# Designs tried in a protein design chat: VHH binders against Iron-sulfur cluster assembly SufBD family protein PH0883. Part 7

Target 1, 326 residues: Iron-sulfur cluster assembly SufBD family protein PH0883, of Pyrococcus horikoshii (o58613)
Amino acid sequence: MLLNGEDGSMTIKINHVKEYEALVEIYKKEGLDTSLFGNRIAAIIISGDKIIGLNSVPGVKIRGEEVENGVKADIEIADNVKLPFPIHLCTGYLRSEGYQKVIFNIKIGKNSIVKFTSHCIFPYAKDFSHEALTSIKVGENSWVSYEDEHIHGEGVRMISKTEIELNKNARYTGKFSLTKHRAKELKLEMIANLGERSVLELESKVKAVKDDSVEVREVAYLKGAYSRANLKSTVIAFDEARANVVNEAYGFGDYAKGHVECHEIVKGNADVQTVPLLRVKNDKAELTHEASIGRINEAQLMQLMAKGLTDEEATELIIRGLLGEY

## First folded at step 1 (VHH)

Design o3 (framework vhh_4orz_3)
Fold by ESMFold2-Fast, scan of step 1:
Structure o3 (fold): chain B 326 residues (1-326), chain A 121 residues (1-121)
Amino acid sequence: as target 1 above (326 residues)
Amino acid sequence: EVQLVESGGGLVQAGGSLRLFCAASGFTFDDYAMAWLRQAPGKRREWVALISSGGYTDYADSVKDRFTISRDNAKNTVSLQMNSLKPEDTAIYFCAAGPYYDLETGWYDYWGQGTQVTVSS
């Protein structure tokens, strides 16, 4: 019904308009970037088992399929594409109970540079199970950044598995963060196969409180010659939370180099275990590890609180001292 | 059969308070978002407040900071506490249930019959 120049740039396919509007309002209230819903942003917006928004831009093809209890999406980035804006992956669930499964198949062509901004939005969850399966294939000489942010209610059981395949000279940086919302039950697994001269950086940061149960597994198969991997996990555990972190690196390629790093901060009766599994399968490959465990000192906490800081402020200051800013 | 039964309406003086209740039966209450809407004489029905299945609340600008919506899942009840009432709040108040994303826009699965609230000047 547009009769002037405003109609020419709209490429967004919107279904279930009212649900879409509700999700945008949640982004505003949670302080998330609402510009990601703009018409220049390649995006798939999911709520429950429905695709409520879909937008493609030149060089990016997104195809989604609604399935039982979820969505399956195929995302393809062409060769020689350098995107000025991130690709927005939004997975929402706006009820308190239920189950959702999401499958993302992502293929990046050669010589491309792309960033993904992934949001999982489960703000009202009390007894909700979420399963995510992501496959990412990065073409030769391509550069991928993948950032994953979560808005969780009090009762989320999440299983997330990401499989990454890096071709020659490909680079992938993945970041998962769940430090501001309840982890409750979290199983996070990221597995990467590295080709010749490819570079992998995986980082996970999780804060576990109360009776949370957290399992994190990061795996790098350094198959290609001169491949490099850095696997980093940071766990902050309070109260009676339990966390188990496993970082695995396998050095197969000539001159492959891997580094595994795990940082643990413990307060109260939390139980955190870290297991670096390093297997050098080639005498020319090099694998190293660094692990640290810090306990929040009660005396230092009390000293800071006596000076007017709240428990939360004092705890955050100590964490920044132990980990640097994060 | 699905039923939403409102209660607590009545006559109150400006500046006063009133609490409305809605008792729900015949559906899985915990899975539904709940809303209060009102219709003043000669006006269109307007949304006033909502509460999601998970407890997230939202309010129309005209009632923000004066009204509070809450729910009790054990009793299948939603309530609306109305403070600092104004003559402009005079309306029939309806309880409604539906998906969260539809409550603000009038697409409801279930409705009550309404309860009259009259605020004297």
Scores: ipSAE 0.000, ipTM 0.102, lowest interface PAE 22.5, mean pLDDT 84

Design o4 (framework vhh_4orz_3)
Fold by ESMFold2-Fast, scan of step 1:
Structure o4 (fold): chain B 326 residues (1-326), chain A 120 residues (1-120)
Amino acid sequence: as target 1 above (326 residues)
Amino acid sequence: EVQLVESGGGLVQAGGSLRLFCAASGFTVSSNYMAWLRQAPGKRREWVALITSGGDTDYADSVKDRFTISRDNAKNTVSLQMNSLKPEDTAIYFCATEYYDFWSGSYDYWGQGTQVTVSS
């Protein structure tokens, strides 16, 4: 089924009211912003292979197509658009088993400022495979912020690939978070091509527990002169979890500057590897890296617990100290 | 295992009131949303009212301001208070839930229904 947002209409087209309400209820239980379901918010709301909500606003065109085992959506932001509210991308799967594939093609025009709030909601997954392919093209002088937060059940196998193209003077800030729920199996890849004077910030934060297997790859091709990139990965790993993080920066442009940050916090028998890969392809380009590896100090943990904190509270306090948050 | 049992239907004069009850077993109503649907003779089944696990309610335009859905978590029941009944409200009323269980997945559960007849 091909669904379009209604041009000139600020009303949300809602299909499958029961699934829509179930997702809103999950947002309330998880502390997510339910105002994102409001009629002034451009949105596409997905449950399984169905588009259950869709809304467009002036300057934003959203076209969605229901496909086998998923949804494909095309999102276009016009030139000279400054949105007061974020664009809401909600991808849900409310069964315990199955497969879902979602494709987002996002094009931002010139001189525009837009924020995306993306949620992937798989709270009851026991044996569920999710594949997400996102393409984002940012026009000249445009600013994009993309926040991606996940709510997972116990058995999610996720592959997420995001490709970002930044034109001259474009700016993109991408954040991925999976810290409150089970990672189980995660393969996350974000690849960016930077044009002249463009700016990229990519941040991923993942907490891996039990026997979770996590792979994160962030890549910046600094092709344009004076392009700038910051790639940051934070992995918190407990128990028997395994994580591999690769942050790659390639300096091609004159006066291109890239920075790679890899932060690991380990507790128990978790095995975490981070690999910064810096390739200076131009003598005028500058690439730097920073890495930190922290282990939860068991003596400090026990001292905090002796003062009345639970194991989880003490662990969280130590993590905040290590990451610079109080 | 999951079971919904409706009760409270009957014959009533136009302008009267009825209260329907739905008793749930095999799952907890507070952990899922609950809905009332109805099917009139020769018509398709239509949604009437729902209550989310958080307590938010919503109603079809045809029954808004006349019907009230509520939940008793201690008794694991959902009720539908129907006021100012009209002949057009004559239908079999069904209790339904989408039960989202971590291990078993998502299911639509429907009861057997309870007949409501509103005479002129």
Scores: ipSAE 0.000, ipTM 0.092, lowest interface PAE 23.8, mean pLDDT 82

Design o5 (framework vhh_4orz_3)
Fold by ESMFold2-Fast, scan of step 1:
Structure o5 (fold): chain B 326 residues (1-326), chain A 120 residues (1-120)
Amino acid sequence: as target 1 above (326 residues)
Amino acid sequence: EVQLVESGGGLVQAGGSLRLFCAASGRTFSSYAMAWLRQAPGKRREWVALISRGGSTDYADSVKDRFTISRDNAKNTVSLQMNSLKPEDTAIYFCAAYRSGSYYFSYDYWGQGTQVTVSS
């Protein structure tokens, strides 16, 4: 089924009211902002293979199509638009088993400023596979922020691929976080092509526990002259978790500058590999990298626990100290 | 960047009421969800109440219908109104701030705690 959003009005399917209400209650339980379901917020709300809520605002057009085992959505932001509120992308799956595929095609016009808040809500997953394909094209002189936060049950296998195209003077800041819920199996890929004087910031932060398997790949093709990219990955790994992180920067343009940051924090028998891959293809381009590797100190952990913190709280405090986040 | 200080604890008889306050410093208070947690002697720390950035509330089953959490973003405060107190509510009560990026399902910032003792 094909749906178009309406300005200032959320379209809710009558047969899916219970699923919509269930998602709102999960937001309350997880401490997420329920005002994102309000009528001033451009939004697409997905449950399984159904579009259960849809709203557009002036300057934002959302068109959704229900497909086999998922949803495809086209999101278009007009030229010269500054949105006071974020665009809300809610992808839910409220069953314990199955498969879901979501495709987002996002096009931002020129001279616009927009923020996306994306939530993936799979709280009951025990044997669930999720695939997400996102294409983002940022027009000349436009600024985009995209924040992606996940709520997972114990058994999620996720493949997420995001392709980003930045036109002249465009700016994109992308953040992915999966630190509060089970990673289980994660393959995350973000690939960006940078035009002249465009700026890219990509950040991923993942915690892996138990026997989790995590693969993260961030790639910047600095094609345009004076383009700039910063690729940052943070992995926190416990127990017997395995993580492979690759941050790639390719300097093609005159005076292009790229920076790669890899941060690794390990506890127990976890195996983490972080690989900066830098290829200077132009003698006028500059690529740099920075890495930190920390290990949680058992004596410091026990000292904090003696002050009344749990193992989890003490561990988090040490991790924030290692990352300079105090 | 957020520092939390609790107050309002004390000794109270069973069936009585107390109101706890948490004062926060920092210009980013409104970006955090706020929670109250408690720890009784010899027990693990447990969550009691949560208020989201948008004002939605949630409560542990043990305190539901007895406790009410509220926030005042203009004054950078969160409060916990505790009614129909039971001896089992005796604990040190902590306020905590929570946002995206917590590494272990834990809260980002904690206060030092305030003692609540309920006598029969």
Scores: ipSAE 0.000, ipTM 0.169, lowest interface PAE 13.4, mean pLDDT 83

Design o6 (framework vhh_4orz_3)
Fold by ESMFold2-Fast, scan of step 1:
Structure o6 (fold): chain B 326 residues (1-326), chain A 120 residues (1-120)
Amino acid sequence: as target 1 above (326 residues)
Amino acid sequence: EVQLVESGGGLVQAGGSLRLFCAASGFTFSNYWMAWLRQAPGKRREWVALINSGGDTDYADSVKDRFTISRDNAKNTVSLQMNSLKPEDTAIYFCAKEDYYGSGSYLDYWGQGTQVTVSS
């Protein structure tokens, strides 16, 4: 058993040591940063409906509650805090079947700069439903970066909803990535309300294969004067996968500026629909959109394969050429 | 405890009119944005009309100038007046409320919906 102390050491439940060690091993195998389990890192480590690791550091308070089929966590960052290390959120499910619901309530004080590194680890899932509800409130003049990366088995049905509230001069950059593992069934929503002079950047990257069904929705309500939003969605779809992406921006504030950017790469018989919904409610607000639709060119693919690349290697090189890293 | 109950659907001939109602309870109705969405057979849900707490409205291009959304804060109701109905307006119509954080989530608090069928 490790104890949670004043130096930031993590508390680990004695009867969950094996699950904790299993998660660390999965991080090593997947090339994820294992230093996130260190003593200087504020963290909550979840396995199923249990909190198996918890660490708070100066300026960060994490309170967790085990609930029916899941966990609820409250995370509070104090005013005037600049963290040297990210806050680590690890949500695991190491069984093949079941249901898990996780609720994160995150509040950032004023004049603070923090980064969240979130991992959802469901490597053995064959018939597993996951529901995540996240609320993020960013105080005045605070800067938040939130990176969310997923490791899924073959049978994950996921619903993830994130609500973001930005106060005056707040900045939030959110990234969601599910590109290395099976999406199967994914419904992702990120919805933000922007206050005066606040800045939002939301990015989702999803790779859908086989018969995957993907829905992504990013929404910005630019309520405050001089608020700015950039909503970016990237979908890479192969085989018979289906994806529906909706990016919505609503311009209410004076001099509010929003940009919606949708990128799709299609190979095989995949069906991808991307829909920008732009509503300018104020003559002084400006909303723009950009779309990029790429289909993998068979001739270009064959040319690269003739140079010694496999179909997968050639495909990845073409995608990187079109979208950068994915 | 939030409840939204849609009513007023039915079968009409093309060119006809219908008025849909949404009875709301369990929240301070006047503080929230309200919307109407629809789902046609075999298709995904789409938004149709939006009304904010101050009464300002917005419409999808497919229904603009034919549909009118309104609210009655004294009675906690939202209504959708549908004129010049077309067969392509056939769908289940849903009432939605903005969520807890004021984000205008169209997926929160959808009821059973009310069926509208427009025959030619």
Scores: ipSAE 0.000, ipTM 0.111, lowest interface PAE 20.1, mean pLDDT 82

Design o7 (framework vhh_4orz_3)
Fold by ESMFold2-Fast, scan of step 1:
Structure o7 (fold): chain B 326 residues (1-326), chain A 119 residues (1-119)
Amino acid sequence: as target 1 above (326 residues)
Amino acid sequence: EVQLVESGGGLVQAGGSLRLFCAASGSIFSIYDMAWLRQAPGKRREWVALITSGGSTDYADSVKDRFTISRDNAKNTVSLQMNSLKPEDTAIYFCAAELYDEGWIYDYWGQGTQVTVSS
């Protein structure tokens, strides 16, 4: 049941019931968690340039503004808050053509623990440009987990930039996934500044097919003493796709530690370039890297196809063997 | 969680050597940064040496070139080799482990081991 509410209430404000119902049905079809639309979940639900759902819970304040071709949202988590459920960020675009820009400004107070579940839902896109700008400031002693998953149609051009600021003893784990749907054109950038004793983990997983063009950049500025960062990138590239991955770590602080992991799987005539850029700016800082490059085994592929698997099914099985689950 | 137990302290003459050991139990030792700190009578605690989980070392100016910190991850131990000891090195020496997890610094300390350097 849909309920009318006000800011700070536990009820959901639904302005466009039909579009809201359409998004829920897409979640069901794609196997996404529909419980995220529940009335105990802090959430902002976007369709195009409209806020169609908004729910706040104690300790979480969400303010949204509808702008031309998009939405700007300010999300504030109070000090000493431990949320039992994730904060749901749903960005939808249900047309085939157009442009959307979304801006999220997220501020987490001190001594708080919070998880964000973010979904970008563009299932019918054929000629659609999406721009996302996210700023996340994590207060002292706070822990943030941010998971971002995408459902794309055949023609999405996406630019996503995330800036992360970690205060003393803050922890941030960020995960980006675009493996089940068309990337087409993707430019993904995540940049973090780490304060004293802060901890960062960034992971991106992208699958590029056909003539897709993918650029991923993950950057950690380990400014604080004893700061720690782990940057992970996984790219699966088929056909004639092109992917450029740059993982940068700069060790400024005393006893700062950074680690970069790059995993590549290539099939066909895809061109993948991975560049770890490690700069030790302090003799007491440590930066390390690990990389793996796998090519789909043609003999194994042909053997599986001869047993009745499609090229797609055989490829999926081999990838799971090389990376585990993805 | 990790428990730390120091050993190897004692009485030594100026110019002599001692080797301190710290045995860790409970958690995976290799992920911790390990440090030695000391507290002399009437003074505040000061750090002496540090070895990171990756093996990098650093020393306080007062002990540089005389002390050497090392770790053995297979045995869950960290040690401090102290050479050319001076009366000013007399203190209780503490082993500390630091882990950065869940947005907090978790500090684990042992009870300390007494080192006395006679002139």
Scores: ipSAE 0.000, ipTM 0.104, lowest interface PAE 20.2, mean pLDDT 83

Design o8 (framework vhh_4orz_3)
Fold by ESMFold2-Fast, scan of step 1:
Parts: structure tokens; C-alpha cells; sequence
Structure o8 (fold): chain B 326 residues (1-326), chain A 121 residues (1-121)
């Protein structure tokens, strides 16, 4: 079950078998892709302040360092690499209380195509603080997709900051999702700098319930000529939840084009503010925005519930209708 | 305490060359993007050149193939080599530090005071 590579690639090493097995079982329970633990997948698997699995493949170097209350990892993708499988970043915390800090420094070479699948798994958290710092540098003519999905227990306080740097003709698509589990306290920041003819797509989708407090900030600095950015934020807020979402675009480059899109769905006494901030710094740059605010109609809910749906089922149907989801 | 100090501006004839320097202090220079912006009289400030922490560069179409941005991490300096200067290049040139995502207040969080470049026809 081990995969070796000529460029210094190594086998997956399991240091804490019980924690590794627990993470795999959580993936099965949550419907996550367990093939990501396979020996053909470049991966770093973290539990608390320990690296419990690490695998490199040709063209991908992963170096991890265990630090106080966390892990620091450097991930380097070589030039001209087109990976057939995603790079798996698994950050777990299997205790109910504590603090964890994770730092990812990711560098992608030129002319490469890679996908990252990132999972943060904190299923038993009751009083847990998580801090994530990610730096992503995308080389010239490279294409990157980064998907980040979270499994949280009832008491997670998370601060996540991601800086994205796109060189000439680089493309980056980033997706953040926290819709199936408690947000509790979330501060999410994604900031991108776009070089010439680079393309950025950022999407965040958060469901806030109970007394959750959510802050989301997506920022695009369209520095390069002909750079293009699309920033999308979707917040679904119930009960007494609070959410503040800011999508910022700054048009600096000649013929730079930015679009920010904010969607808000509210039920109960939730308080949601979505703010597009657009700053045209060059008269040749173009920035646009779209926003939608939908409220779950109690009469529509009652009508669907009268047909035998639960409140939850009726609410999900209405949300799908409002967002155009299938 | 963060400081950016520009130098190298002056008067030059069309077709001539100038080299601008920016001395940076008060931060870990190698970890940041550095940029040059310019503002002509009565016009909006515009971006000119950008150098990423990794060394890659980008240029506005108006200066492409004429200007070259470079950095020296050992000396904490960023430079702009300006060739084939045109009267349209007359402006105050500013050095700027690129986004610090821990403490950002905009696309560039610190600017120098600028250095004047005047290109005569």
C-alpha cells in the first residue's frame, strides 16, 4: 500500500494508527471521498499537532514540521506538472477542547495543472480554537483548483486567512463550504493579487444557525492588465445567527474586470449584512456587482409542510429554488 | 515604522533612460510584493509595475517592453529601469508595499512620498 517516486516521493507514513482510522471512519460517515487516503494521492494528514500521514508523488514535494499546537507544511509543485489526482490536505482535531494552528505554504511552478482537496475535521469540538494561515503562489500559465470543506462539532472558533498570488496567465478557483455543520464562530478571509491576464474565481458558502457569528471577507486586487476576478459569497442564516460578508474588488490594471456577487437567505431572527466594495483605481478597469436577498416565507413553509414535509425539508426545497440548486 | 523611500527621479529627454530606487525598512522585505505606481498632473494614480515575493513580474501595457522592475532582497530595495521614455511618462512615481493579509487596509498598505519624473519632448 505504499507509493514511491523518483523525485524524492515517499510512502504514506502512519504514526498514530487509531487517529488515522478515526479520520477515515469520519470520512465514511460524512460521505467524504475515502479514496483520498490512497497511495496514489499526494497528501498530508494532520491530527492536532502531529503529522500522521504524508505522501509525495512525482512533481509534488510536501515537507511538514510539527510545531507548538500545530503543523507547518511547505508544498511545492514543479513546473510542467499535470496531476491525475488531487492533492489531499486533511487537518483533523479529535479532542473536545484546545487550540490548533496550521500553516500551509503552497508554491505552484509554471505550466502546471493541479487540484487541492482540503478537509478540516473537528467533529467532537466543544471548546476548540482553530487558526489556519495559507499562502498560495501560482506560477505563470498554471491552473489551480482548491476545494475546502469543513466538518465541525458544536464549539469551533475558527480564524482562516488565505493569501493567493497569481502570476501572468495563472488561473485559480477557490471554493469554501461550511453548510452541513456548526459555524459557531467563523472569521474567513481570502485575499488574492492578480497578475497580467490571470483569472480568479472565489466562492464561499456558509450556513449559520442558532447563535453563530460569521465574518467572511473575499478580496481581489486586480493589479495586472486584463486580469479578471469573480467573487461569490452565499450565506444561509437561521435562528439568531449573525453574518457579515464583505466582497472587495480593486481595479488597478488596464482592462481589468472584476465581478462581486453576494447572496443572502434568511430565516427567523438572523441578521445578515453583505457588502460589495468596489474601487476603480484606473479608468480603464471595470467592476460590477450583483446581490440577492431572499427571506424564507412562513406561508410557503406552511404550504410545503402541509404536504408532509418537515420544517427542515421544506426549508431546503425553498433554498434550492432561490439559489437555482439541483 | 514601515518606510519606503524613492530616489532616482529627474528631468530626462524623450528616448532617454532613468532608474528609480526604493529603499524599504521596518518589515521582512522578501515576504512582500512590491509595486511602482505613478500619477500624472490632473490624472488618477495608475499602476505601472509589480514584482511578486517569488520574483515574477507584471507590467501595465503602456510601459511593457520599456520598463523593468527588479528587487534585491539582501539590500531591501526595489528598482524600476525606465527605457525609451516618452513625454506621457511624466508623473510622480510611488513605491508601494503589496498586501499584508494579516493587516491589510487596501491593495497596498504603505506608500513612499514619490519621486518626480519629467520627460521633455
Amino acid sequence: as target 1 above (326 residues)
Amino acid sequence: EVQLVESGGGLVQAGGSLRLFCAASGFTFSSYEMAWLRQAPGKRREWVALIYSGGSTDYADSVKDRFTISRDNAKNTVSLQMNSLKPEDTAIYFCARGLDYYDSSGPFDYWGQGTQVTVSS
Scores: ipSAE 0.000, ipTM 0.150, lowest interface PAE 20.1, mean pLDDT 84

Design o9 (framework vhh_4orz_3)
Fold by ESMFold2-Fast, scan of step 1:
Structure o9 (fold): chain B 326 residues (1-326), chain A 122 residues (1-122)
Amino acid sequence: as target 1 above (326 residues)
Amino acid sequence: EVQLVESGGGLVQAGGSLRLFCAASGFTFSDYAMAWLRQAPGKRREWVALIGTAGDTDYADSVKDRFTISRDNAKNTVSLQMNSLKPEDTAIYFCAADFSYEYWGDQTYDYWGQGTQVTVSS
């Protein structure tokens, strides 16, 4: 069966009800916001290579195309749009093995304020490769918040590349989190070009355990005068995990200001490399760097465990003391 | 819009061969396990063969080594090659689909075809 969307121009297939219901139940189990599946929320819901849900609201146009092993979607936000609710991007893969490629092309008009809530849901993955390519263009004087959270099974190999273009006075805050589920193999790349007086905040938080292999790259090209960027990476690494984090800032514009912030917490035999790459291309640009490296103290762990905490509880308490919430 | 349409049934002599086809439409075929079941007059419906989303196959003991199930995800079809047919194989054969992920790994079939008659004379 098919049904029309609320605007009368959109059609949604309802023969994927089982997949849709499965995703909603996973959200409930994981404590994710199920109100994002409501009819007031602009959304694209993907399962494998199929679009199983699609909703548009005034000011937001979403067009999806099913392609080989994935989906390509165009998302357009009009000028002068102030959305009271986030735009929901749900990418699911409910099999144990395979390959999925998703392409998002996102354009935000001028003078708009929008938030994206993006979830990648791969709970049963044992041998699964995921590739995501996202392009985000933010119009003049627009403010965008993009939060990306992942639910992974034990065997996900993920490559995610996001390109961000900020026009004059545009603001973008991007957050990536993979702290509650297995990273396994992760390559995350976020690259931004900043126009005049634009502001960028990129934050990634990754927890790597066992034999996980993590690569994170955040890049800011501060091209415009008075552009500002803050690149923040947090890595928590246990066991024999390996992580390589590179934060790059290039100061081209007059009075451009960039800040690179790297935090790492290590336990066991994990190997973490954090590399700030700062290139001042203009004598009037300023680039700064801050780093903190914490190692879980074995004596402190033993003392907390002697008070009745498990190794996990003691470790969590120490991490929260070093980073706050994560 | 959701349909499973069987074809290829008919009358065949004992020892002969027959190939059944099931054309699926209106759902994401590649996400579903596909099965063949049969029902002889006056008997309960019985499972014959299954092919999972990863291509893994399983067969009832009564048809093992004689029947082969296969799927074509590009064409949204599942087929059942039946060799060395016996009079006991006479039944209406049904195509069925089940959403077969870890969360929904129950034995309930979501979609059923109308069935196709197979008659094996001795």
Scores: ipSAE 0.000, ipTM 0.104, lowest interface PAE 23.4, mean pLDDT 83

Design so1 (framework vhh_sonelokimab_d1)
Fold by ESMFold2-Fast, scan of step 1:
Structure so1 (fold): chain B 326 residues (1-326), chain A 124 residues (1-124)
Amino acid sequence: as target 1 above (326 residues)
Amino acid sequence: DVQLVESGGGLVQPGGSLRLSCAASGRTFSSYAVGWFRQAPGKEREFIGAISWSGGSTYYAVSEKGRFTISRDNSKNTLYLQMNSLRPEDTAVYYCAADLEYYDSSGYWEYDYWGQGTLVTVSS
């Protein structure tokens, strides 16, 4: 079908064509969707402290500013907008060492439906610090999905802080995944304030290996009447990895309902703590908790390996048996 | 080892169209990312657009988006710039440029080969 309007062709600085092509090839290699670089996709493509690609579409306004060691971006979605394609946020760093800070200020108008696909691409990192600060304000009756997936080299220290504000009847689903690459040092924080009849779903999945250090904090302030929140954290920890997961729900509103779900799988000498913190501040609010802990049994692992599976194959089979697919 | 020669410039009226060509000689043209720049009288050289070595990706300066189209024909070693809805402020010398075939490990690159330019004058 033909659409009326701009075709949204990508704009980029000439000295960065090689970096843009390198990012596309990394997407192909990692099995990520390269159609996200197409001219119908609203996008900001970052490499280091430079904006190397930028595209806006009707209903979406993206403004970026290059700053010291990073980028600031303002993203505005108009009222009554239903996007057929996701908004693509690509943050890359193609060197082995350094520091990068990105700031995203995202504002969604009323009665809109949008999806964000965010990728952080640091494939060559050996000694790299990344800091991300994201503010998301969701207007009345709007629905937002935000998926964040990371491609890391061996040496990334990451701090990611996200603040979410949900107005009346707003819905937000946020997903963070770092299961296929090194966590090394990760501090992930997501904090949401829920208005009347708003709905929040936050999910994080992290795999920690070797001597990785992981801290995850998900917080829901259920301020509005009839607000609902579901906070889910999954940690898979091997070797000598350490993880601390805190999921907090505060029930303030009449008939507010919160659910906290923590899952962990441990192998070797890894140390994982999952802490649900539930504070019922109103007699009419309901907060519930579910937790599971699975341990990889060395005897079971050895039995599978004796049947011809590698340590990696046997471990993956056991994990799928405990969690399903992740 | 790549030489670039622009052609197709000239006088055109506002609202008109023009297609510029850049012929390459020397090493294999398809190994380079190539782009168009312009320099208006009394101003610095500015980027217009670029196309990857494969032709699979195109890039444009925000101010030129929608009016200009870049394309390449690797079998003819030629780069094109289609210019539509021309305005007096588009008056400039237009240059084509080619980037190295090897990526700098730092992540930054400069254009290594430049043409002599072709003059485009948009005037009634």
Scores: ipSAE 0.000, ipTM 0.185, lowest interface PAE 16.8, mean pLDDT 82

